VH-VL binders against NAD kinase (nadK). Designs and how they scored, part 6

Target 1, 268 residues: NAD kinase (nadK), of Syntrophomonas wolfei subsp. wolfei (q0aze0)
Amino acid sequence: MKIILVNNRFKENTEKKAQEIAGQLSALNVEVIIDNGLDEPYAGTVDFIMVLGGDGTMLRAARRYGQRAIPVLGVNMGTVGFLSNIEINELAEYLPLILREEYSLEARMMLEVAVFQQQSLLTRVFCLNELLLRSNSPRMLSFALEISGQKLEPYRGDGLIVSTTTGSTAYSLSAGGPIADPQLDAFIVTPVASHIINKRPLVVSPEREISLHLLEEREAIIGIDGQIKMDFGAENRVLIKRAPHPLLMVNLKAKPFFTSIDRSLQRQ

## First folded at step 1 (VH-VL)

Design Ob4 (from Ob1 with heavy chain G101S Y102P S103R S104Y G105Y Y107G R108S; framework fv_oberotatug)
Fold by ESMFold2-Fast, scan of step 1:
Structure Ob4 (fold): chain C 268 residues (1-268), chain A 124 residues (1-124), chain B 107 residues (1-107)
Amino acid sequence: as target 1 above (268 residues)
Amino acid sequence: EVQLVESGGGLVKPGGSLRLSCAASGFTFSNAWMSWVRQAPGKGLEWVGRIKSKTDGGTTDYAAPVQGRFTISRDDSKNTLYLQMNSLKTEDTAVYYCTTSPRYYWGSGYFDYWGQGTLVTVSS
Amino acid sequence: DVQMTQSPSSLSASVGDRVTITCRASQSISSYLSWYQQRPGKAPNLLIYAASSLQSGVPSRFSGSGSGTDFTLTISTLQPEDFATYYCQQSYSTPWTFGQGTKVEIK
């Protein structure tokens, strides 16, 4: 058995816990690879991925490994979020189940984001939450949204979010998007500070292709899961599709999504 | 272990009909998207068509050369995939493979497991 | 339809050689490309999906790269069991289409 431990190098406690867990797993004859985010993703075959940290660390793990159809467990280390299943102080109790592969899997859709300059592919990125198109200046953007060949009326505003259902509680929520059951596969298209106040969030089939391009030269960026930023200009086009594979999230204990989100909203 | 076993191939005259079956085991068949892929003797691979799981709408799609002549269906109670082939032409002579797309891969369209194939020969 | 063209159609190689096979799509297919190996008289088997992801159980000598329209399959150190025909396949849009195949033969 081979396990990847994904951690955040810049958090002391996470580094210490990763080493402790690696020691425990090695004593059980499990091969351990530590991914602290600095190197290229581990290229070999892996049986399990354990993410030590908060939602940000899980988003990074999903981008690096989510397309490999490997079980991914989120282990929370002090930061409250939606993508972890157990707390770090519970890990010892659940470790035997992990090693015996006695857990259930929850499939979470991912986005494939392809950015082009004219006809040339500049980059391909996968993400779990969303792509954000936003202005990088005080000027409003004017941009075109096309859904499976259907050209919508031009958008004018600060930007647009294309989100998975998992991402419905992230930036899309802040921009007025709906809360979606993460068990459903759908794109949620949420405008950001649209000048046309009747531009509503759209919920569309995950089989659709979504494309975006600027109608005027503006300084814009695209953001991926709030972690990767890329310049986006009038010569660029972005194509968004459902990624070939969902992220396979490990369930060792039930985490009731609707009760959790309801409590979060009531406490605000 | 995932297994796909095709049957029903044989010799048939042009204009005839044939029904292929594929018995699946080792995975949850009812959740899988299934396809048929064929290969003419000495030639390359050609996708024939696919059927989605019932949960995803149970819809079928076909390659242009077989549209209107071939029908894909499934019986989840028997873990069996079918290909009904009508109005057969000599150009349909091929080994027919039953294939599955990975469980949990919505819209992936690639084939992670293949059966051994069954030969269909259409000749006078 | 998206047309897939492989180069070369055939090549001869020796055990231990580095082998590279190229696949070109008639339009951008992002990373929706898979590679298959077919040994004589046998069914195809999946080697690589999503352009660069190695299928479980496939030896690490196989690797894939590329995106958009141009893709490469590399076998870093050819083994006797690798003499086979290799196919690329796009899953970007229906109908799913395969390349014509590249036959890797003994020198």
Scores: ipSAE 0.000, ipTM 0.382, lowest interface PAE 20.2, mean pLDDT 86

Design Ob5 (framework fv_oberotatug)
Fold by ESMFold2-Fast, scan of step 1:
Structure Ob5 (fold): chain C 268 residues (1-268), chain A 125 residues (1-125), chain B 107 residues (1-107)
Amino acid sequence: as target 1 above (268 residues)
Amino acid sequence: EVQLVESGGGLVKPGGSLRLSCAASGFTFSNAWMSWVRQAPGKGLEWVGRIKSKTDGGTTDYAAPVQGRFTISRDDSKNTLYLQMNSLKTEDTAVYYCTTYLSWGYYPSHAFDIWGQGTLVTVSS
Amino acid sequence: DVQMTQSPSSLSASVGDRVTITCRASQSISSYLSWYQQRPGKAPNLLIYAASSLQSGVPSRFSGSGSGTDFTLTISTLQPEDFATYYCQQSYSTPWTFGQGTKVEIK
């Protein structure tokens, strides 16, 4: 068995803990590849991906490996998060189940984001939470949203978020979007500080294609999962659709999504 | 209510075949891992095999005594589990139970918390 | 395969007695053990999962303990409906295996 162990080298003690776990797995005759985010994604065949860290580390792992249809387990280092399934101090207990494949898989939809200049593809990326279009200057944006060939009335404001249901609790929530059951497949389209009074978040079929382009020359960016930033101008168009493969998340124990989000919201 | 109902048991001659069905209701069958457990008259419980949900790979596992002779399958559109039994032997005589670990299915215990009433299979000449 | 051995194979008890049944695994199974009750002519009922967790709806007189290879089911105050056969089961690795059963009979 070959496992990728994903960690964030910039978090205190995470690199040391990753090496300790790699040693334990190697002692059990498991080949371990460590991905600390500095190198290109591992290109070889692997059986399992273990993510050691918080939600940010899981988002990176999903972008790197999510389209390979490989089981991905989030192991939390002791902070609250939505994408981890077990705590680090539980790993020894669950390790026999992992090695025997005695776990369930939860499919989480991902976005495929393609950015074009004219008719030329500039880049193609995948993400688990969302794409954010926003102004990169004090000036608000004027932009066009098209859903499966249907052209909506122009948007004016700071931007727009196109989110998966997994991303409903991330930036979309902060912008006034709904909380969605992550087991549903849907796009959530949430305006950011719209100057149009009645622009509401939209929940649309994941089979639809969403396109965005600027109606006037502005400094804007496309943000992916809050981690990747790309310049976006009036000559650009972005096409968003459901990615070919969902992220396969490993469940070793019940994760009470609704009670967790309810508790989080009641803290305010 | 959550319920499993087996059917298809009966008397079969050695070397014969029989297909058992298990109708599930009251829970999301398509997400459940399903097992068959049997019990010979006056004997203990013996696990026969299982089938994972399609999202978890839809793979099957069997106990050694039935490997190659029995096949487990499922029809999620009908909420029904099947056990196809071929090349039946007198040793296969047992009550066959359909079961799942719905309440704790994805946890370390993998305990069978939902059981059908069982269906009797008798293999004799 | 993990072999499960129960002790005793049968016991006689009176209403009000404390009953203890043990289960041994041929190798360490951590806490991946469940206990079932089977009344004559009926399907098994889950009593305990994860070695010590009481199943919802099961009376508190039932308790489980143990880890690794040695496990115990205790009935603190035997009731008339508790005369049944009890089985342990490991869920550490397939094939899932059961103990041979312990029959609790009226004295």
Scores: ipSAE 0.052, ipTM 0.610, lowest interface PAE 6.8, mean pLDDT 88

Design Ob6 (framework fv_oberotatug)
Fold by ESMFold2-Fast, scan of step 1:
Structure Ob6 (fold): chain C 268 residues (1-268), chain A 127 residues (1-127), chain B 107 residues (1-107)
Amino acid sequence: as target 1 above (268 residues)
Amino acid sequence: EVQLVESGGGLVKPGGSLRLSCAASGFTFSNAWMSWVRQAPGKGLEWVGRIKSKTDGGTTDYAAPVQGRFTISRDDSKNTLYLQMNSLKTEDTAVYYCTTVRYYDFWSGYPYYFDYWGQGTLVTVSS
Amino acid sequence: DVQMTQSPSSLSASVGDRVTITCRASQSISSYLSWYQQRPGKAPNLLIYAASSLQSGVPSRFSGSGSGTDFTLTISTLQPEDFATYYCQQSYSTPWTFGQGTKVEIK
């Protein structure tokens, strides 16, 4: 059995705990590959991915490995997030189930984001939460949104978010988007500070293709899961689709999503 | 505040050996990745190799022209980085810079970059 | 190996000019690109990391843009201290590689 252990080296106590867990797994004849984010993703065959940290570390793991159809377990090491399944102090209890492959998998849709300069593909990335288009200056953007070839009336404002249902509680929520059941597959399209009255969030089929481009010369930024930032100008366009593979999240215990989000909203 | 000071450069004959040192101060050296970058007279920058912190495995990586001939090591108790150069060739003539390695995004842990550089030490390989 | 090509190899400019330097990667490197400045007789200094992030202490006249294969460094209003050689560097894959450099000369 080969396991990738993902952590963020610069989070307090995470690296020490990662080394400790790697030693425990090695003692059980498990081959461990540590990915602390500082090198290229591990390219070899692997059976399981264990993510030590919070939601940010899970987003990084999903971007690096989510398209490989490998089980991914989030292990929380502090404040409870939405993407972890067990706590670090529960790992010893659940480790025998992991090693015997006795767990269920929940599929979470991901976005495929392709950025073009004119007709040339500049980059393609995958993400679990969202793409954010935002102005890089005090000036409002004017931009075009197309959904499966259907051209909407131009948008004017600070930007737009295209989110998965998993991302409904991230930037989309802050911009006025709906809270969505993460087991439901859908794109959520949420305007950011629209200056056009009656622009509302849209919930659309995950089979649709969404494209964005600027209608005026402006400097803008494309953000991916809050972790990748790319310049976006009038010569650029972005195409957003459902990614070929969902992230396969490991469920070892029931996680109360609606209870968790309800508490979070009351404690804003 | 952050300072890197290279030493050990000089004139050496082809086939000879030389050891460079880089004294670091102003940051927690033991937690830092370190790298060597060289520049031949009148030429551009060329990456030589890197060494990870002990916490990140302490492993080394090298550019092809120096693989098998150069060795990077570190002494965290002395805050010092080393470059052992063996079987030196005239093509190794360059100013050698010591540099720290960092990454951009705290959450994702990349991309990587050289945020601090030493003043460099000249190595001349000539008969 | 990822090869980095800069354009132009040199340019002449006057104080107050807008200067643009480009860097092309032989394959997509996402945003794993940094820009460095080297003044004559001095060590290189980091200007931009992650394609577009300005290093602390670097003047705001410097900016970076791009992703994938095509990257740009812009100096909006050239100052006397900006006459130097500029290098791009990719950290997407090992070995880490630099462009050949662009020399910005006084006109």
Scores: ipSAE 0.000, ipTM 0.420, lowest interface PAE 11.0, mean pLDDT 86

Design Pa1 (framework fv_patritumab)
Fold by ESMFold2-Fast, scan of step 1:
Structure Pa1 (fold): chain C 268 residues (1-268), chain A 124 residues (1-124), chain B 113 residues (1-113)
Amino acid sequence: as target 1 above (268 residues)
Amino acid sequence: QVQLQQWGAGLLKPSETLSLTCAVYGGSFSDYYWSWIRQPPGKGLEWIGEIYHSGDTNYNPSLKSRVTISVETSKNQFSLKLSSVTAADTAVYYCARDLEYYDSSGWPDYFDYWGRGTLVTVSS
Amino acid sequence: DIEMTQSPDSLAVSLGERATINCRSSQSVLYSSDNKNYLAWYQQNPGQPPKLLIYWASTRESGVPDRFSGSGSGTDFTLTISSLQAEDVAVYYCQQYYSYPLTFGQGTKVEIK
């Protein structure tokens, strides 16, 4: 068995724990690859990915490995998030189940984002939470949104979020989007500070293609999961669709999504 | 552990093109944006622009018409070209790593590793 | 562009005493969607590149001594050195990463009194 341990190099406790866990797994004849962000993603085949950290570390793992149909387990290392399943102090208890492959998988849809300059493809990336289009200046954007070739009336505002259901509790929530069951497959399209009062969040089929382009010569940024950012101008177009493969998240114990989000909203 | 090694021509005449290269050792190249930042003698820092391994770039609008940043992914290198230089372009030029997401949903544009700097002097 | 203004331009502090550096942005760098301040602090020693000290306004970079701390929100930020050491003689810069272009303060030079 070969396992990738993904950790956050900036958290001293995760670095030490990653080394301890790697030692324990090696003693059980498990081959371990440590991904702390300093090396290129491991290109070989692996059986399992263990993410040691918060939601941000899970987003990195999803970007690097999410399209490869490998089980991914989130192990919380301090701050309880939405993408972890067990706590670090529970790992020893669950490790035998992991090694025997005795767990269930939850499929989480991902976005495929393709950015064009005129007719030329510039880049293609995948993400778990969302694409954010925003102005790179205080000036309001004017932009066009098309859903499966259907052209909507122009948007005017600070930007737009196109989110997965998993991303419904991230940027989309802060921008006024709905809370979605992450087991549903859907795009959530949430305006950011729209000047037009009746622009509402949209919930659309994951089979649809969403495209965005600017209607004026403005400079904007496209952000992916809050991690990757790209310059976006009037000559650019972005196409968003469902990624070919979902992220396969490991469930070793029930995680109460709705009670967790309800409690989180009470804190805000 | 991550090291940025930079090089290029240090003395230029007005109207020439500045060319600098930065090579990345000891870390992942493909998961980060890589930036150029300059500092005129005795003054503060000015961000020039950044590039991702795919070739996607973001530039400072004040320099956009003169700046090109390119990448050679097979060598883990990225390069800066600044055209039509003047004495105002005299500065120490740094390459730097934009940090990947750290325990936050925000996009990071702060810099955790820097090259040693290359002094570029434009005079005639 | 977001203009970053530091104060003072220079200060002299006795060894072991507190040094306080202020940074003001021309508009808020607090992003409402994630409730984070997009602000970093750097230390630059003569002849060296800048070194990251603080990001997200108050998160200290790994390996940076505990005497460095960041505080503030919105438009007003502070870098504090609780007990100045000789090696802390440097120029300090704040930086916003809320909006492009990325902008830095003019710098604050810290000297031993």
Scores: ipSAE 0.005, ipTM 0.525, lowest interface PAE 10.2, mean pLDDT 85

Design Pa2 (framework fv_patritumab)
Fold by ESMFold2-Fast, scan of step 1:
Structure Pa2 (fold): chain C 268 residues (1-268), chain A 122 residues (1-122), chain B 113 residues (1-113)
Amino acid sequence: as target 1 above (268 residues)
Amino acid sequence: QVQLQQWGAGLLKPSETLSLTCAVYGGSFSDYYWSWIRQPPGKGLEWIGEIYHSGDTNYNPSLKSRVTISVETSKNQFSLKLSSVTAADTAVYYCAREYDFWSGYEDAFDIWGRGTLVTVSS
Amino acid sequence: DIEMTQSPDSLAVSLGERATINCRSSQSVLYSSDNKNYLAWYQQNPGQPPKLLIYWASTRESGVPDRFSGSGSGTDFTLTISSLQAEDVAVYYCQQYYSYPLTFGQGTKVEIK
């Protein structure tokens, strides 16, 4: 069995903990690859991915490995999040179940984001939470949104978020989007500080294609899961689709989504 | 291009809570860690802590029990609260941008606020 | 914690001459997987915030004059100013970003002789 341990080297004790867990797994004849995010993703085949850290670490793991149809377990280390399933102090209890493959999988949709310059593909990335289009200055953007070939009235404002249901509790929530059951597959399209007060968040079939482009030459950026930033100008177009494969999240312990989000909102 | 503007109370009495805010203009808030760093008069630099736009924080262990950093992503702002201040907390406090080393952004503190002098005196 | 120690604490150099500042880390800041040194250098002029000069031990920040250069690897690092100018009178700090907490050296004051 081969397992990838994903951690962030620069976050408190995650590197030390990853080394400890790697030693324990090696003693059980499990081959361990440590991915602390600074190198290219491991290119070989693996059986399981264990993510040590908070939601940010899980988002990076999903971007790197989410399209490979490999089980991914989020192990929380301190900060409460939505993407972890067990706490680090529970890992020893659940490790035998992991090694025997005694767990269920929850499929979480991902976005496929393709950025073009005119007709040329510049980049293609995958993400678990959202794509953000925003102005990189206080100046408002004017931009076009097209859903499966249907052109909407132009948007004017600070930007737009195209989110998965998993991303509904991330930046989309802060921008006024709905909280969505992550078991559903849907795009959530949430305006950021729209100048047009009647622009509402849209919930759109994941079978649709969403495209965005600027209507005026402005300095703008595309953000991916809050972790990757790309310049975006009037010569650029972005196309968003459902990714070919969902992220397969390991469920070892029942985690009630709605009571968790309700508690989180009450504490804020 | 990118500018950090900071503000907050500069004069405190012992036991009070320090509160400072930093706002980001002219650039992206979402792909960086945002840090607070202080400098006591005539001394060197001390890192206080950092926050990502998601709200994930890392604090200097020496200050962890007293420090809270929070974000207000809708305003591109982040704030520092330091409780139970003493004369030892007298310093110029800077906010700064730090690249997210995790995602391949490989730069250190490249943009700094102007600094806010905080004096703790009885 | 990684302790950063600079030497000397102060340095007087004539205009046009070379200034060298050393920085030592208590443990290696070289990351074996990417072969990068997680070390930065800053310049602080009186009354101003620090300004980034060098990152990854030897990469010069955009807009920084080419008379500034960084070198070294692992635990021993040097900032060199090849031809000191009046505007270079400042305190210089090294910083590691290899491990938390982020730590700075105590600073080296550069003055004109």
Scores: ipSAE 0.000, ipTM 0.398, lowest interface PAE 15.8, mean pLDDT 84

Design Pa3 (framework fv_patritumab)
Fold by ESMFold2-Fast, scan of step 1:
Structure Pa3 (fold): chain C 268 residues (1-268), chain A 122 residues (1-122), chain B 113 residues (1-113)
Amino acid sequence: as target 1 above (268 residues)
Amino acid sequence: QVQLQQWGAGLLKPSETLSLTCAVYGGSFSDYYWSWIRQPPGKGLEWIGEIYHSGDTNYNPSLKSRVTISVETSKNQFSLKLSSVTAADTAVYYCARDEYWGSDYLYYFDYWGRGTLVTVSS
Amino acid sequence: DIEMTQSPDSLAVSLGERATINCRSSQSVLYSSDNKNYLAWYQQNPGQPPKLLIYWASTRESGVPDRFSGSGSGTDFTLTISSLQAEDVAVYYCQQYYSYPLTFGQGTKVEIK
């Protein structure tokens, strides 16, 4: 068995903890690759990915490895979050189940984002939460939204979010989008400070293709999961569709999504 | 840990092209934007621009017509070219890593190169 | 562009006393959707590159001493050094990362008096 340990190196204790866990796994004849964010993603074949950290570390792991159809377990290091399944102090208890492959998998859809300049593909990235289009200046954007060949009336405002159901509790929620059951596959399209008062969030089939481009020369950026930013101008077009593979999240412990989100909203 | 090593010509004449290279060691190159920032002697910091491993760039509008940042992903390197230099371009030039983990699309700088003094003289 | 203005330009403080540096942005750097202030503080010692001290206006970078703290919201921000040490003699810069181009303040030089 070969396992990747993904850790958040920006938290002081995480590299030492990753080394401790790697030592424990090596003693059990498990091959360990540590991904602390410093090197390129490991290119070889692996059986399991263990993410040591909060939601941000999980988003990075999903971007790097999510399309490989490998089980991914989120282990919380004390950060409040929605994407971890067990706490670090529970790992020793659950490690035998991991090694015996005695767990269930929850599939979470991902977005495939392709950015073009005219007819040329500039980049293609995957993400777990969302793509954000936003103005990079105080001026409103004018932009076109097309859903599976259907051209909507032009949008005017600060931007737009295209989110997975997993991302419904992230940026989309802050912009007025609905809370979605992460077991559902759907795109959530949420306007950011729309000038058109009756522009509402849309919930659409994950089989749809979403296209965005600017209608006026403006400074804009697109952001991916809050971790990648790209300049976006009138010569650019973005195409968003369901990624070929879902992220396969390991479920060792029942984590109650609805009660967790309910408690979170009471504190805000 | 991540280390940024930079090099390039430090003494230029007006109208020449500045060329600096930054190499990244001990870190993932493909997961971050990489920036160039300059500091004229006795003055503050000015952001020049940034690049992603795909070649995607953002430039400071004040410099956009003269600046090109390029990437060589196979070598974990990125480079700055600034054309038509004048005495006003005399500065220490830094390469730096753009960093944030979470739900934000703009970044601060967590690792910096040591800086290269570029003097545009006579 | 968002213009960042620091005050004072220079500050002389006795060892062990409190130093306060102000930073004002020409436009709010508070993003209403996430309630975060997109502001960072850096320390630059002579001959060295800048070093990150504070991000999100008030979050201290790992390894930065407790005597450094950031406060403020929207357009007005403060960096406080509660008890100045000799190694704190440096130039301090604020930076906004709310909008492109990324911009820095002009700097505040902290000296011992």
Scores: ipSAE 0.000, ipTM 0.420, lowest interface PAE 10.9, mean pLDDT 84

Design Pa4 (framework fv_patritumab)
Fold by ESMFold2-Fast, scan of step 1:
Structure Pa4 (fold): chain C 268 residues (1-268), chain A 126 residues (1-126), chain B 113 residues (1-113)
Amino acid sequence: as target 1 above (268 residues)
Amino acid sequence: QVQLQQWGAGLLKPSETLSLTCAVYGGSFSDYYWSWIRQPPGKGLEWIGEIYHSGDTNYNPSLKSRVTISVETSKNQFSLKLSSVTAADTAVYYCARDQYEGSGWYDLSYYGMDVWGRGTLVTVSS
Amino acid sequence: DIEMTQSPDSLAVSLGERATINCRSSQSVLYSSDNKNYLAWYQQNPGQPPKLLIYWASTRESGVPDRFSGSGSGTDFTLTISSLQAEDVAVYYCQQYYSYPLTFGQGTKVEIK
């Protein structure tokens, strides 16, 4: 069995813990591949992905490996988050179940983001939470939004978020979007600091295609899960659709979404 | 109190890859963007790019195809690689700290570059 | 890209006299929502790295003498040294951090007459 162990190298205790766990897994005849965030994603076949860290580390793992239909387990390292299933101090008790494949899987939709330069495909990426279109400066943008070929009125503001339901508790929430049940598949389209009053978030079918382009000469960026930045100019167009495969999240114990969000909102 | 110490090869031949490292001492490595700036002899400053401790980068489009900035947070270091160098890349290279207020790169509250390394002269000649 | 243009390229000022440096951006660097100009000024002494003097066009960095002041808004900015001291002999650069790529002016050399 091969396991990718994803860690947040930007936290020293997480690096130490990753090495400890890798040693324990090797002693159990498990081949371990460590993904520390700086190297390219592991290209070989693996059976399981274990993520050590908070939501940010899980987002990186989802972007890199989510389209492979491989089970992904989030192991929390003490921070409050929505994407982990067990705590690090519980790993030892659940490890036998992991190795025997005695767990259920929860499917979470992902976005497929295709960026074009004029008519040429420049890049294709996947994400679990959201795509953000924003100015690369404090200057507002004017941009066009199309949903399944339907052209909306021109938009003016600091930007726009296109989110999954999993992403509803991330940047979309901070921008005034709704909290969505992650069991639902939907796109949530949330304005960022709109300069046009009465712009509301939209909740649309995941079968829709969403297209964005700038209406004037401005330099903007596209952000993916708050971790990847891509330049976006008037010659660019982005197409967003549901990714071919959902992220398969490992469920070893119940973590009710609604009680988790309540606790998070009380603390923050 | 915060000090930036930089090092790397100062003499290169055309087509080689420039590699420089900057280490942060006496202060927090997280919570800041870290930049590379260069200055050809007798000329002005050119911004190369920046990196956040999460690995998020912003590059000057004129150098984007040749530049990679990476971070090694366990050592409080960040590094610059510039491929396919020519004589036009001869310059003093500086690392610097970008002042920042906010959380994540979603906020653009920046205050300029308040701490700089001493500079590394890189000469590209045959 | 936002182009930054400084004037003059060089100036000579007597000790104790006022020095004035101008900087113009090809596009506005004023953000309407926070009413801040995303412009900084740096001092570079011979053989040394640049030192931040002013940010937000007019806010002095900690430890910078009060003889240095910044003014202006939008596209037209000025750095003033009210009473030139010997240690102020340097090249001065303006920089916008309103949009990527970050860009600098070409520099103004300040010398003693």
Scores: ipSAE 0.000, ipTM 0.402, lowest interface PAE 12.8, mean pLDDT 84

